# VH-VL binders against q89xp2, part 15

Target 1, 226 residues: q89xp2
Amino acid sequence: MTSPCKHGDRPPGRHDLVFVSPAGWRAMLDARDDLAADSLLARWPKMRWPTIRRRALPHEATGVALGLPLPPSAGKKRVALLVEIDHVASVARPPSLQQARAYAPRNWWPTLDRLDGLALRHSVDARVYGSLAWQSLTGLDYVTGRSDLDVLFEFRSETDIDRFVADVAAIETSAPMRLDGELMSADGAAVNWREVHGGASELLVKSIERVVLLDRHQFISGATGS
Below, E stands for the ipSAE of ESMFold2; O stands for the ipSAE of OpenDDE; V2 stands for 0.75 times the mean of E and O plus 0.25 times the DockQ between their complexes.

## First folded at step 1 (VH-VL)

Design z14 (framework fv_zimberelimab)
Fold by ESMFold2-Fast, scan of step 1:
Structure z14 (fold): chain C 226 residues (1-226), chain A 120 residues (1-120), chain B 110 residues (1-110)
Amino acid sequence: as target 1 above (226 residues)
Amino acid sequence: QLQLQESGPGLVKPSETLTLTCTVSGGSISSYDYYWVWIRQPPGKGLEWIGSIYYSGDTYYNPSLKSRVTVSVDTSKNQFSLKLNSVAATDTALYYCARDFYGSWYFDYWGQGTLVTVSS
Amino acid sequence: QSALTQPASVSGSPGQSITISCTGTSSDVGGYDYVSWYQQHPGKAPELMIYDVSKRPSGVSDRFSGSKSGNTASLTISGLQAEDEADYYCSSYTSDSTWVFGGGTKLTVL
């Protein structure tokens, strides 16, 4: 038995998509009658829709802890899953702004276009997560009139963080939705962009493993390190 | 090294059933991370996906062919097979078997292809 | 008709660069990072050149690169060589979890 992960593949980061093999899905559904009874979950492996990593509970130390959100029509439940590492087929980045645009409400398009242009100017890699990401990945209705646009901004050493978040805030003023999201450093640590824009001297920094409080300049300086 | 090889008749009469087999060597068909696929190419035209199978027997078919196509797998022989019913001249094509990585969407290995002519 | 649009032919001279486009819709090329490119020499099976829009399998020359903008994916071949003369096909995942292919592009190295 060999692991499905290829050499050179990076480990999953925040909001990265995890694809479970059909055998892994079968094992999960066989172990859980509640999941097997759900018609959407029965379709998930057939459609090759992904899951996302979540922080493992103490009793889940020997597996890969995963989750997926069900759409609002199915009760907007978050499903917790656990698979063996051999059942992880691949890992992918969340959808780009351009990929997600086709699935977004038309009145969101100008905001998505402005964000895409902004990211290019600031050497930022911008991806969507949350409701719009899941809608674009599945074609199911996740986005509602109350949904936020959730964007992951991975910045580089040349990025002027203060100017970037000021420009994000300016775009939000004309947006038809709340613009939520995270700034992520090259090492995978993330913080809500709004905390950075607010000028806080200490930031609540999240990683796949933990949450810590860091000085603003320590977080920003991490992007220039090697 | 993984290799796939198609085998079957090169000539099939209209209304008959076309049967092709793909033999996998240098690797196991009983793999968690791959589907096994049939693709065809009519003369002078592009590629058309026919159907895919997982080693457990789970199948996906091209909707335009679903009423006529069956794909099966025999893990003991490391083979998978295509049956296409009620063939017509429009089914004349090169038929390829291929491997499809489940964690993404691409065909990393292809058989050499076998030409099937549907003629009286 | 092919679901994805490619030019019927492209040509270039040895050492030059050429680009082949593959245009679809938001439900295939535009919606996903699941574009792959295949090279087919006369009488041979297709061979994977690019997958996931821009990734190369082991053994494929770095002269081959892939990219995507909106609903159009592109295959670029730099430093053209005689052995690059072949048919090139793009393919993409669709929102129906099916496969679509381009009509193919014949590359002539003059």
Scores: ipSAE 0.021, ipTM 0.572, lowest interface PAE 6.1, mean pLDDT 86

Design z15 (framework fv_zimberelimab)
Fold by ESMFold2-Fast, scan of step 1:
Structure z15 (fold): chain C 226 residues (1-226), chain A 121 residues (1-121), chain B 110 residues (1-110)
Amino acid sequence: as target 1 above (226 residues)
Amino acid sequence: QLQLQESGPGLVKPSETLTLTCTVSGGSISSYDYYWVWIRQPPGKGLEWIGSIYYSGDTYYNPSLKSRVTVSVDTSKNQFSLKLNSVAATDTALYYCARHYSYRGWYFDLWGQGTLVTVSS
Amino acid sequence: QSALTQPASVSGSPGQSITISCTGTSSDVGGYDYVSWYQQHPGKAPELMIYDVSKRPSGVSDRFSGSKSGNTASLTISGLQAEDEADYYCSSYTSDSTWVFGGGTKLTVL
């Protein structure tokens, strides 16, 4: 299981799950006719399902900017939400590969098991986000025949990044789906793993607050503790 | 006590199709945690993985054999089968059916007795 | 043709220890912690001895242990007994989502 932590302990990071209080949900649904009219969204607070943190838009002056992806059957749109910080009940990490496996298509199981073993070998904490994560969190059908497997790889200083992404690429070659995902450093900065594997000299590094171009060597050397 | 038992012809002529069946007893083939597997061993030689099947019908094949191999599953009979087309003398081997754990580890944990198949005129 | 390299034979006396190596590449043994070892007595099906590099199934003696360094996995048998005389095969998952076996090692207990 993903362990919840209180929002006040730290702001939620990239891909973190944010649980909104009943009062927060009531305020949001009362303010938004589109949300209140959606029977699936009415179930969200009743089932205690999470949201995910997103970057605040320029006009969002206060509070916590959140997103909620609807399943494909409900239009596959991402609902933008904004709550007061007092209405964040808890924060949790995205589901582990082990937690998500039970909800995955069976033909994805070999790929998930290989990634679990690879992450363990390289001192990487591997977690899922995207369609499989939401399917595992809600039990609703998010994964389709065209879905990617989205994995967050949180590496440590001892991780050999170049070898790790080469092994990820090898796993993808035999996978029944596209393996998308991000490498994330301890400070929460993330890059697409494929961009690192591709040998780009500059990487598009994402954080909650901004997107910046960083030198590849700078990012990787920081990650390995060199 | 789950057991696997191979059945099929002990002799097949060159160019014909080899058909083997594995019967699962003492447990269900409709298991979320396992693949069902064919492995062979030519006399005096090592082991070679042929292919695996999940109870849903999803298959995985050894690339060197993929053009000649079909594995199928019949959950109503608790059986899975191997068809190997266009056999030659080099296909002479002991053929094992086996069970392959797929959840948080990959290994072959249960094997049938093996059945000797000779390819000869 | 075996994909993984094992010595053809190894020998030891009762009570001694022996080690059998299994060498592959970064696309199999080096890349994944899914290495298993099987014992095969003449006329019998293989039996699982070690899985996931170093784990023992229920019923397998603590005398059997597994390890891995880089592209080489090792099976160590301590306190050799006559009944340990058998063929030993390593197996590994590969980057192609397939399974490969080593060529096998004949253990002779002198």
Scores: ipSAE 0.000, ipTM 0.424, lowest interface PAE 16.7, mean pLDDT 84

Design z16 (framework fv_zimberelimab)
Fold by ESMFold2-Fast, scan of step 1:
Structure z16 (fold): chain C 226 residues (1-226), chain A 122 residues (1-122), chain B 110 residues (1-110)
Amino acid sequence: as target 1 above (226 residues)
Amino acid sequence: QLQLQESGPGLVKPSETLTLTCTVSGGSISSYDYYWVWIRQPPGKGLEWIGSIYYSGDTYYNPSLKSRVTVSVDTSKNQFSLKLNSVAATDTALYYCARGTYLEWDSYFDYWGQGTLVTVSS
Amino acid sequence: QSALTQPASVSGSPGQSITISCTGTSSDVGGYDYVSWYQQHPGKAPELMIYDVSKRPSGVSDRFSGSKSGNTASLTISGLQAEDEADYYCSSYTSDSTWVFGGGTKLTVL
């Protein structure tokens, strides 16, 4: 579990966890007969499990667009949810590598430990998202033999990005899984770390609202124009 | 195998109402993961989106057609339909029905019917 | 409603790469990540080639790629083949919860 952020602390970014109030869950389930029929979804509010923010469609502009991934045993569905802003109880960062480690397959532990040490050396805040994050948050089986390790690397201005991604690639060489993930600037814009490592002069940069092609220098300097 | 099949008259007279039906087979029309779409293409011209209907019952229409168009769904027949009022020769087109997705929070039109030609005689 | 702006035609030789642009506004292409590209052969229904700016459905060749910069989305086809000759349409979601198509681009493989 990560510490919740209240309104005014930090705006929700990519992969941040959103906790919906009991009243919000009630309103949502009452509006959706498909969700009310799902026994696993009935457990979500009772267990106080989070959702995640997703990009809103225009007709969802009056609310907060959220998503909820179901485990593979339940069909590996992503459920789209919409709540009123007053029904957002709290927001938290995704689990740290340390928090997620206890829920990971044992053969992933050396990779997680190496990534944690690397992040500390490069002034990077490393968090997990995807299957391992949801397994650590719920205790449900999300991680399979086909799962990637998904890591969010939030870098700072002093981070040597080229060296950092080279070191990530080196760690992946001995990893028992595919290491996927994003480099994220302080303003929330993200790019797949492999694109940066591949030496591309232009990067496909993602934010909450859009995808844009930027030159490498614009991304690392924070001139994203989002 | 999911299939969408348009049906309706091939010829409609000016000022009448065009009614088309899309029959969905191999999948349920009653699902939050999907929405249902009408698109048309005048002979030799480009695609034009007509309207969509969502699981919520919300409908959205092309502004140029909004005063004349209604899209509705019949879950008991696994069908959705298009009504276009006061047709003119400019409404002559190949009409497609399609499925839109919300699956995995992605949004796009993944399956299209074969299209049905509607001619409005002058 | 105005269509998104595409060039009327583009041509290339087998093995070359071509790019088709799709320009809108901040209320459609620039504002949302719901840009799709469709291929249409004569007498056939359109087929989805790219969705959500850059994603490919299963079964679509990796020769097809999508990108976006500001208000302009692009479809790039590498290693052109004769079978790629078709009409290509972009589409985008809008701030009014509607969809808009581009005017279409005729690709000729020389």
Scores: ipSAE 0.029, ipTM 0.574, lowest interface PAE 7.1, mean pLDDT 85

## First folded at step 2 (VH-VL; framework fv_polzastobart)

Design p14w (at its last look DockQ between E and O 0.02; V2 from the best seeds 0.00; counts 0 for: pae E 7.2 > 2, placed apart)
Fold by ESMFold2, look of step 2:
Structure p14w (fold): chain C 226 residues (1-226), chain A 121 residues (1-121), chain B 107 residues (1-107)
Amino acid sequence: as target 1 above (226 residues)
Amino acid sequence: QITLKESGPTLVKPTQTLTLTCTFSGFSLSTSGEGVSWIRQPPGKALEWLASIYWDDDKYNNPSLKSRLTVTKDTSKNQVVLTMTNMDPVDTATYYCARELGWSYDYFDYWGQGTLVTVSS
Amino acid sequence: DIQMTQSPSSLSTSVGDRVTITCRASQSISSWLAWYQQKPGKAPKLLIYDASSLESGVASRFSGSGSGTDFTFTISSLQPEDVATYFCQQYNSYSWTFGQGTKLEIK
């Protein structure tokens, strides 16, 4: 039997940043010739940059399945990692909108400021994932002229979700980029914000374990506790 | 259960633009780091990768065709759309969409049934 | 682009025989190689990934080996249902490329 991560009773959830210990990096590099040969991947342990959770493959019976998105300039853009749970040094939430702002293209700043203000008004914790998150974490060039802004909106029971997504849509109207984001409940279940805004009767609800279609009311009422 | 299905026109004229839609279920492009790719197979010939799009919205086009190809996704509809401009009779092929696991596992574990697209006047 | 060359282009053999197909990459691809089976009128089916790992639900008579530039796909004992075209695919670096295929028939 294996124990949970040192920083909690459960494995890290979807979108969580996972920091691998130096021993964990050494073990991975020793076991994986492809990792050892890549000069960009060699920077990860030196710079102490995080990884991200991913869904485990069927043959990955033990350990923590992690991913490492490389910048667009890399030939192979996504790297799968598998580490022993003892080598998970820490877990962190994705960067906040405020933390990521300085790393975004300057023409994105008004949209980020509007989203941050909207999130505060609606009692939503807004964070970034995807290209802007990785640009803010590493300083490497992840964001391109074609990049979406990927936002994670963690809502609370008092949040008027329908009004919130309508206001997000209004902000996107004048944004220089497409907004691709998720509404996440306290239990880690998430749905794409456009499905909620578009009025779909069934929502594609995502968790680290599975993807499931749920009735709109079931997600909103059950996930918010109302 | 994971499924993918291609839809769109089966006959186009030379110079026209082809638009194909891949509708999938049992996975999402915003949950697990996965990707969807378009691959074609001319009659009696080898498979040729065309384009890929991933959960983080990274997009790749085959460099021999890249100015002709656009791939987009709509995660709320579980759809990926391929647009290919300036079709020519040599583009006649069966077009497949397929899932990539991503994260170093950039092979195709689930495929659609394919749709034959014929380009002729 | 990394070119993938398969050999032979076709193969005719008997039920029960051992079948060997090779795939050679124009540059090292480490172990980032998959093998597919394609029956007429059907989409390809993944058999082997990471050069030697058997996909779930695939019969144990299928196997793969190799690393670097030289890879081998083996059917230990050919069955009638194994008549198909077999392809390798590299996923070491963009662009993803396929071998031209090996058509396997029973004589």
Scores: ipSAE 0.034, ipTM 0.589, lowest interface PAE 7.2, mean pLDDT 85
Fold by OpenDDE, look of step 2:
Structure p14w (fold): chain C 226 residues (1-226), chain A 121 residues (1-121), chain B 107 residues (1-107)
Amino acid sequence: as target 1 above (226 residues)
Amino acid sequence: QITLKESGPTLVKPTQTLTLTCTFSGFSLSTSGEGVSWIRQPPGKALEWLASIYWDDDKYNNPSLKSRLTVTKDTSKNQVVLTMTNMDPVDTATYYCARELGWSYDYFDYWGQGTLVTVSS
Amino acid sequence: DIQMTQSPSSLSTSVGDRVTITCRASQSISSWLAWYQQKPGKAPKLLIYDASSLESGVASRFSGSGSGTDFTFTISSLQPEDVATYFCQQYNSYSWTFGQGTKLEIK
């Protein structure tokens, strides 16, 4: 069994892109008779498209929980997959705003650019997930007129979170789409940015391991207990 | 049982167009994940992939030969046709068609016997 | 295109010996690698796929290992019928490439 993870690499976190080995794909799909007839899924390994790391469900077996969202044309079905860690070929971060820009509707470009600039100014690493990300990754049509822009903002200890989310909100006022997304701490714990902006004393914090309510200050300070 | 067989001219003049047909059985290009590929091998030399075509009509050509290659399929006849233009003596080789599972196994598990194509004046 | 460098180009060994052939990819190909056996006047025969998976019906003395850029094909105990040329093939990209081949003979 070839160790897919390079020595020293962190395990794939929530929202990370996971590229699966040939053997991994075979194992995943062979275990799922219900997926055998799906032509788009058959294309996925062929096209070397990634999956996305998700939290494991309580009833799921040991392994790396992966998600595969199908486009609207395929009913927006979300396929849940499990793969053994040995079949993780590589891991990547979600696309940057810059990478995804070319695949976005033109009217989204100003918003994307503003968010990109904002992220840079605040030392935030901004990545896209959701429909725009998958559109950029696959070239398939994921974005519709009702699509939100989903952004993952990885903040640092020095980031003024309150100011940052206020600025995100300000950008949204002129945006042609709704801005959704998460603020993610260095440990991978994440909160919806709107929840933070709303001034809640307790935040619903999601990590790859758990979902918990944490004090706002605890989350911002990085004391997530993970 | 899966079988493939190449057919076409065994002698081609320089600058002429080569047309080869692969007739296969035991699988169908209407089935998701199925593909047929063309590979050639000059005498005593290494294998060279030429082109692939799949169930969904997706096609790939060798970049170095892209402008010269066309691959098509007739699913109803279980045939794949390779066309290669402007043949040159350097193109003398045994040409193979092979089944490729283009799902997650992009290798060639079944091969035709091959047909030697000689390009000569 | 990804180049596959196969070594050695040729080797001569004895029946019962362990044979090792290597292929190196010019860039990472994960485990998207196959090994073929070709006898004179015959089409290649698939032996190994996905770097280490043995094709159905292939003798267990054949094996493959490796990932990324470095791969190894092994015959644990060479048999007379194993005289052939062996090729590696990568399929990580949509430009499939083969190694130059290893001609295996018996002393």
Scores: ipSAE 0.445, ipTM 0.792, lowest interface PAE 1.5, mean pLDDT 92
ESMFold2 (binder alone), look of step 2: mean pLDDT 92; pTM 0.940

## First folded at step 4 (VH-VL; framework fv_polzastobart)

Design q1 (at its last look DockQ between E and O 0.31; V2 from the best seeds 0.00; counts 0 for: pae E 3.0 > 2)
Fold by OpenDDE, look of step 4:
Structure q1 (fold): chain C 226 residues (1-226), chain A 118 residues (1-118), chain B 107 residues (1-107)
Amino acid sequence: as target 1 above (226 residues)
Amino acid sequence: QITLKESGPTLVKPTQTLTLTCTFSGFSLSTSGMGVSWIRQPPGKALEWLASIDWDDDKYNNPSLKSRLTVTKDTSKNQVVLTMTNMDPVDTATYYCAREDYWYFDLWGQGTLVTVSS
Amino acid sequence: DIQMTQSPSSLSTSVGDRVTITCRASQSISSYLAWYQQKPGKAPKLLIYAASSLQSGVASRFSGSGSGTDFTFTISSLQPEDVATYFCQQSYSTPYTFGQGTKLEIK
């Protein structure tokens, strides 16, 4: 059966939101007896909520590795799922800072606005993942008083990375929450922004395919060794 | 084999209440992801979704008809009932019940023509 | 409500021809789109779900593509048994809404 060419959908990368077909959901849940009785998981597709693309685990079966974090009310369990590529219905990028703002605690708003402004000045796309992202996506309570803000900074070749991360660090000094996150290049390779800010000569670079140590300059220049 | 069948009056007078029953087999409304929807189609016209009920006991009605529609289920009997009040000749249509697999209507009854006439 | 605009309203083609029908949503519906076939006097039949997934038992000559607001339904080689009215339907949010339909005939 020639799978209809999903014309236009890019393969999902790290942090991408993945929407799964009904058949895919059923397959995923049927494969996991431990999840079959979970009412929230059963409702997840009903609510049209996404999963998140993750790296495959060592020795994991062939497929698209997905993650689903349950809210604190459900024990903060992280569910690892695997789906066939044919059941990927659509892929989306994580929510922008702007999109997520309305779902954040009010005391976060000044920091979010500063980060958004910074991103715009540096031609960086700022998106959120982690608790704020899922709160925005589901409307469920994910953010707590202990939550950090997880930001994905999609930078460009012209971005002054050193200055950018310094400015991020400066914003954090007045932030009511810890600022975590990654700098992501156009090819999907990403590094923790704190690692870059720390001045390390080698960076732990994560992509959907691999984790490698890469020279700082190579990463910044876009030479990720692929 | 999965089947759905609509039953009820085929003739209703204006202002009267229509009650349709969907009897199905081969699946259960206790199964996650399963639902039953009612869809109607006036002669020669497009399809219109009316209401849905699912395994989680959630009910959805078309807002344009919300005040007139009630949907209930009896899981043990494999039946879903649609009630529509204050029928009007404009409500003349073929009424279908369909299985809803999460978001899609993958199986349909044959439909029943309901005529509203004095 | 999300409006679904289907085009064309009617088609007359020859056996073996490629048929293309389009559906546009008034807002993004991601991939929550289905295509149905309805033959005269019969109930609709699901052909495509999730914009591009072929329903089990459906002939491979049927396909769907698109995301967001613009979607396409295709019959690669029209057969006599394909004479029917075709409908798109969004399942992104309630109320679920259908396109106005495309009546497909053979010349």
Scores: ipSAE 0.713, ipTM 0.863, lowest interface PAE 0.9, mean pLDDT 94
Fold by ESMFold2, look of step 4:
Structure q1 (fold): chain C 226 residues (1-226), chain A 118 residues (1-118), chain B 107 residues (1-107)
Amino acid sequence: as target 1 above (226 residues)
Amino acid sequence: QITLKESGPTLVKPTQTLTLTCTFSGFSLSTSGMGVSWIRQPPGKALEWLASIDWDDDKYNNPSLKSRLTVTKDTSKNQVVLTMTNMDPVDTATYYCAREDYWYFDLWGQGTLVTVSS
Amino acid sequence: DIQMTQSPSSLSTSVGDRVTITCRASQSISSYLAWYQQKPGKAPKLLIYAASSLQSGVASRFSGSGSGTDFTFTISSLQPEDVATYFCQQSYSTPYTFGQGTKLEIK
């Protein structure tokens, strides 16, 4: 077989990192003069940095919609990419808190360590997205003095989510940054952690395909269909 | 028309330093994605990548050669220079320079045979 | 270092026959693989890049397939001008490495 598309590969999920194949990069370089003309964008294929899954626009009926977040020095914009499914070389999960720690400002380290300990105690898989994730993936300066810490908390059905978010809030009281984050069920549906901490009976649940309002019990049980 | 051409000595004595120049035309090493590599082929043997330098000013050397290799570029002259120290008869080979476009060597020079003997 | 093992080492076949050459990487290289043709006394010529993409100006009888560790190069119908040595090369990580080559002859 020449292409994975013959076997119907699944598309990447929310927050997944997507590595584009060399054929995919060649196709985009041929079609997109803006990629080759920008000194930073031209480095992406060379460095083999990943891209990020994004929600497809209405006219993007086929393919995999990807984003390429640029650092603040380049205007803090996200370049939209669209690739064929057979040009997805591999998919990876976002960096773990432990992996990202070395790339964070040193004054963030106590907060990261407390979050890592909390995640371990609750059997939660904690990963980063946003500025710290991209700083750890590229080595470029994404994190600023105003940056949030964006954390993805993947919980299990046994997790006491209400106690978990209360503990997250306690950690934030002494943190040098705002903690922004999502609670993600095993099926990939996610909610903002503050909605849960605030006691909302209905939650805005996000997945790669849709956004829906579900009651708290439905989200915890994993019946979202994300 | 894009060309690359290797120049330098064809006979070198053991322990001497080899300096080879790749002169190219029809492209610039300032163009995104471009690089020039040095690759050698001993008579009847496989190709061996030695070193490269690219548009982003990054340099790469084959670690098996224990930093015997230095690669530099002169953008004004469209030249890339390989220096290889402490030559030995096992280094006898045809030496090529080749253009890389991100990941693949799409054009090669004709090569120059370098013989290392006393 | 990523080792590239190429098979067969030599091949003798007839004009019009299908030719198949394989290349195995010692670890996954995704699709960062190229195939080159080298005629006696000449420099290599790129035929296939990205494992399966045909280089501009190369005849359509040449093709490549594979990803990961196992790759195949095919000449669908051998022509007299295809007598050469063929090499695979990985560009996944430095040092870039080549297969030992396959010498192709016509009976």
Scores: ipSAE 0.435, ipTM 0.761, lowest interface PAE 3.0, mean pLDDT 88
ESMFold2 (binder alone), look of step 4: mean pLDDT 92; pTM 0.938

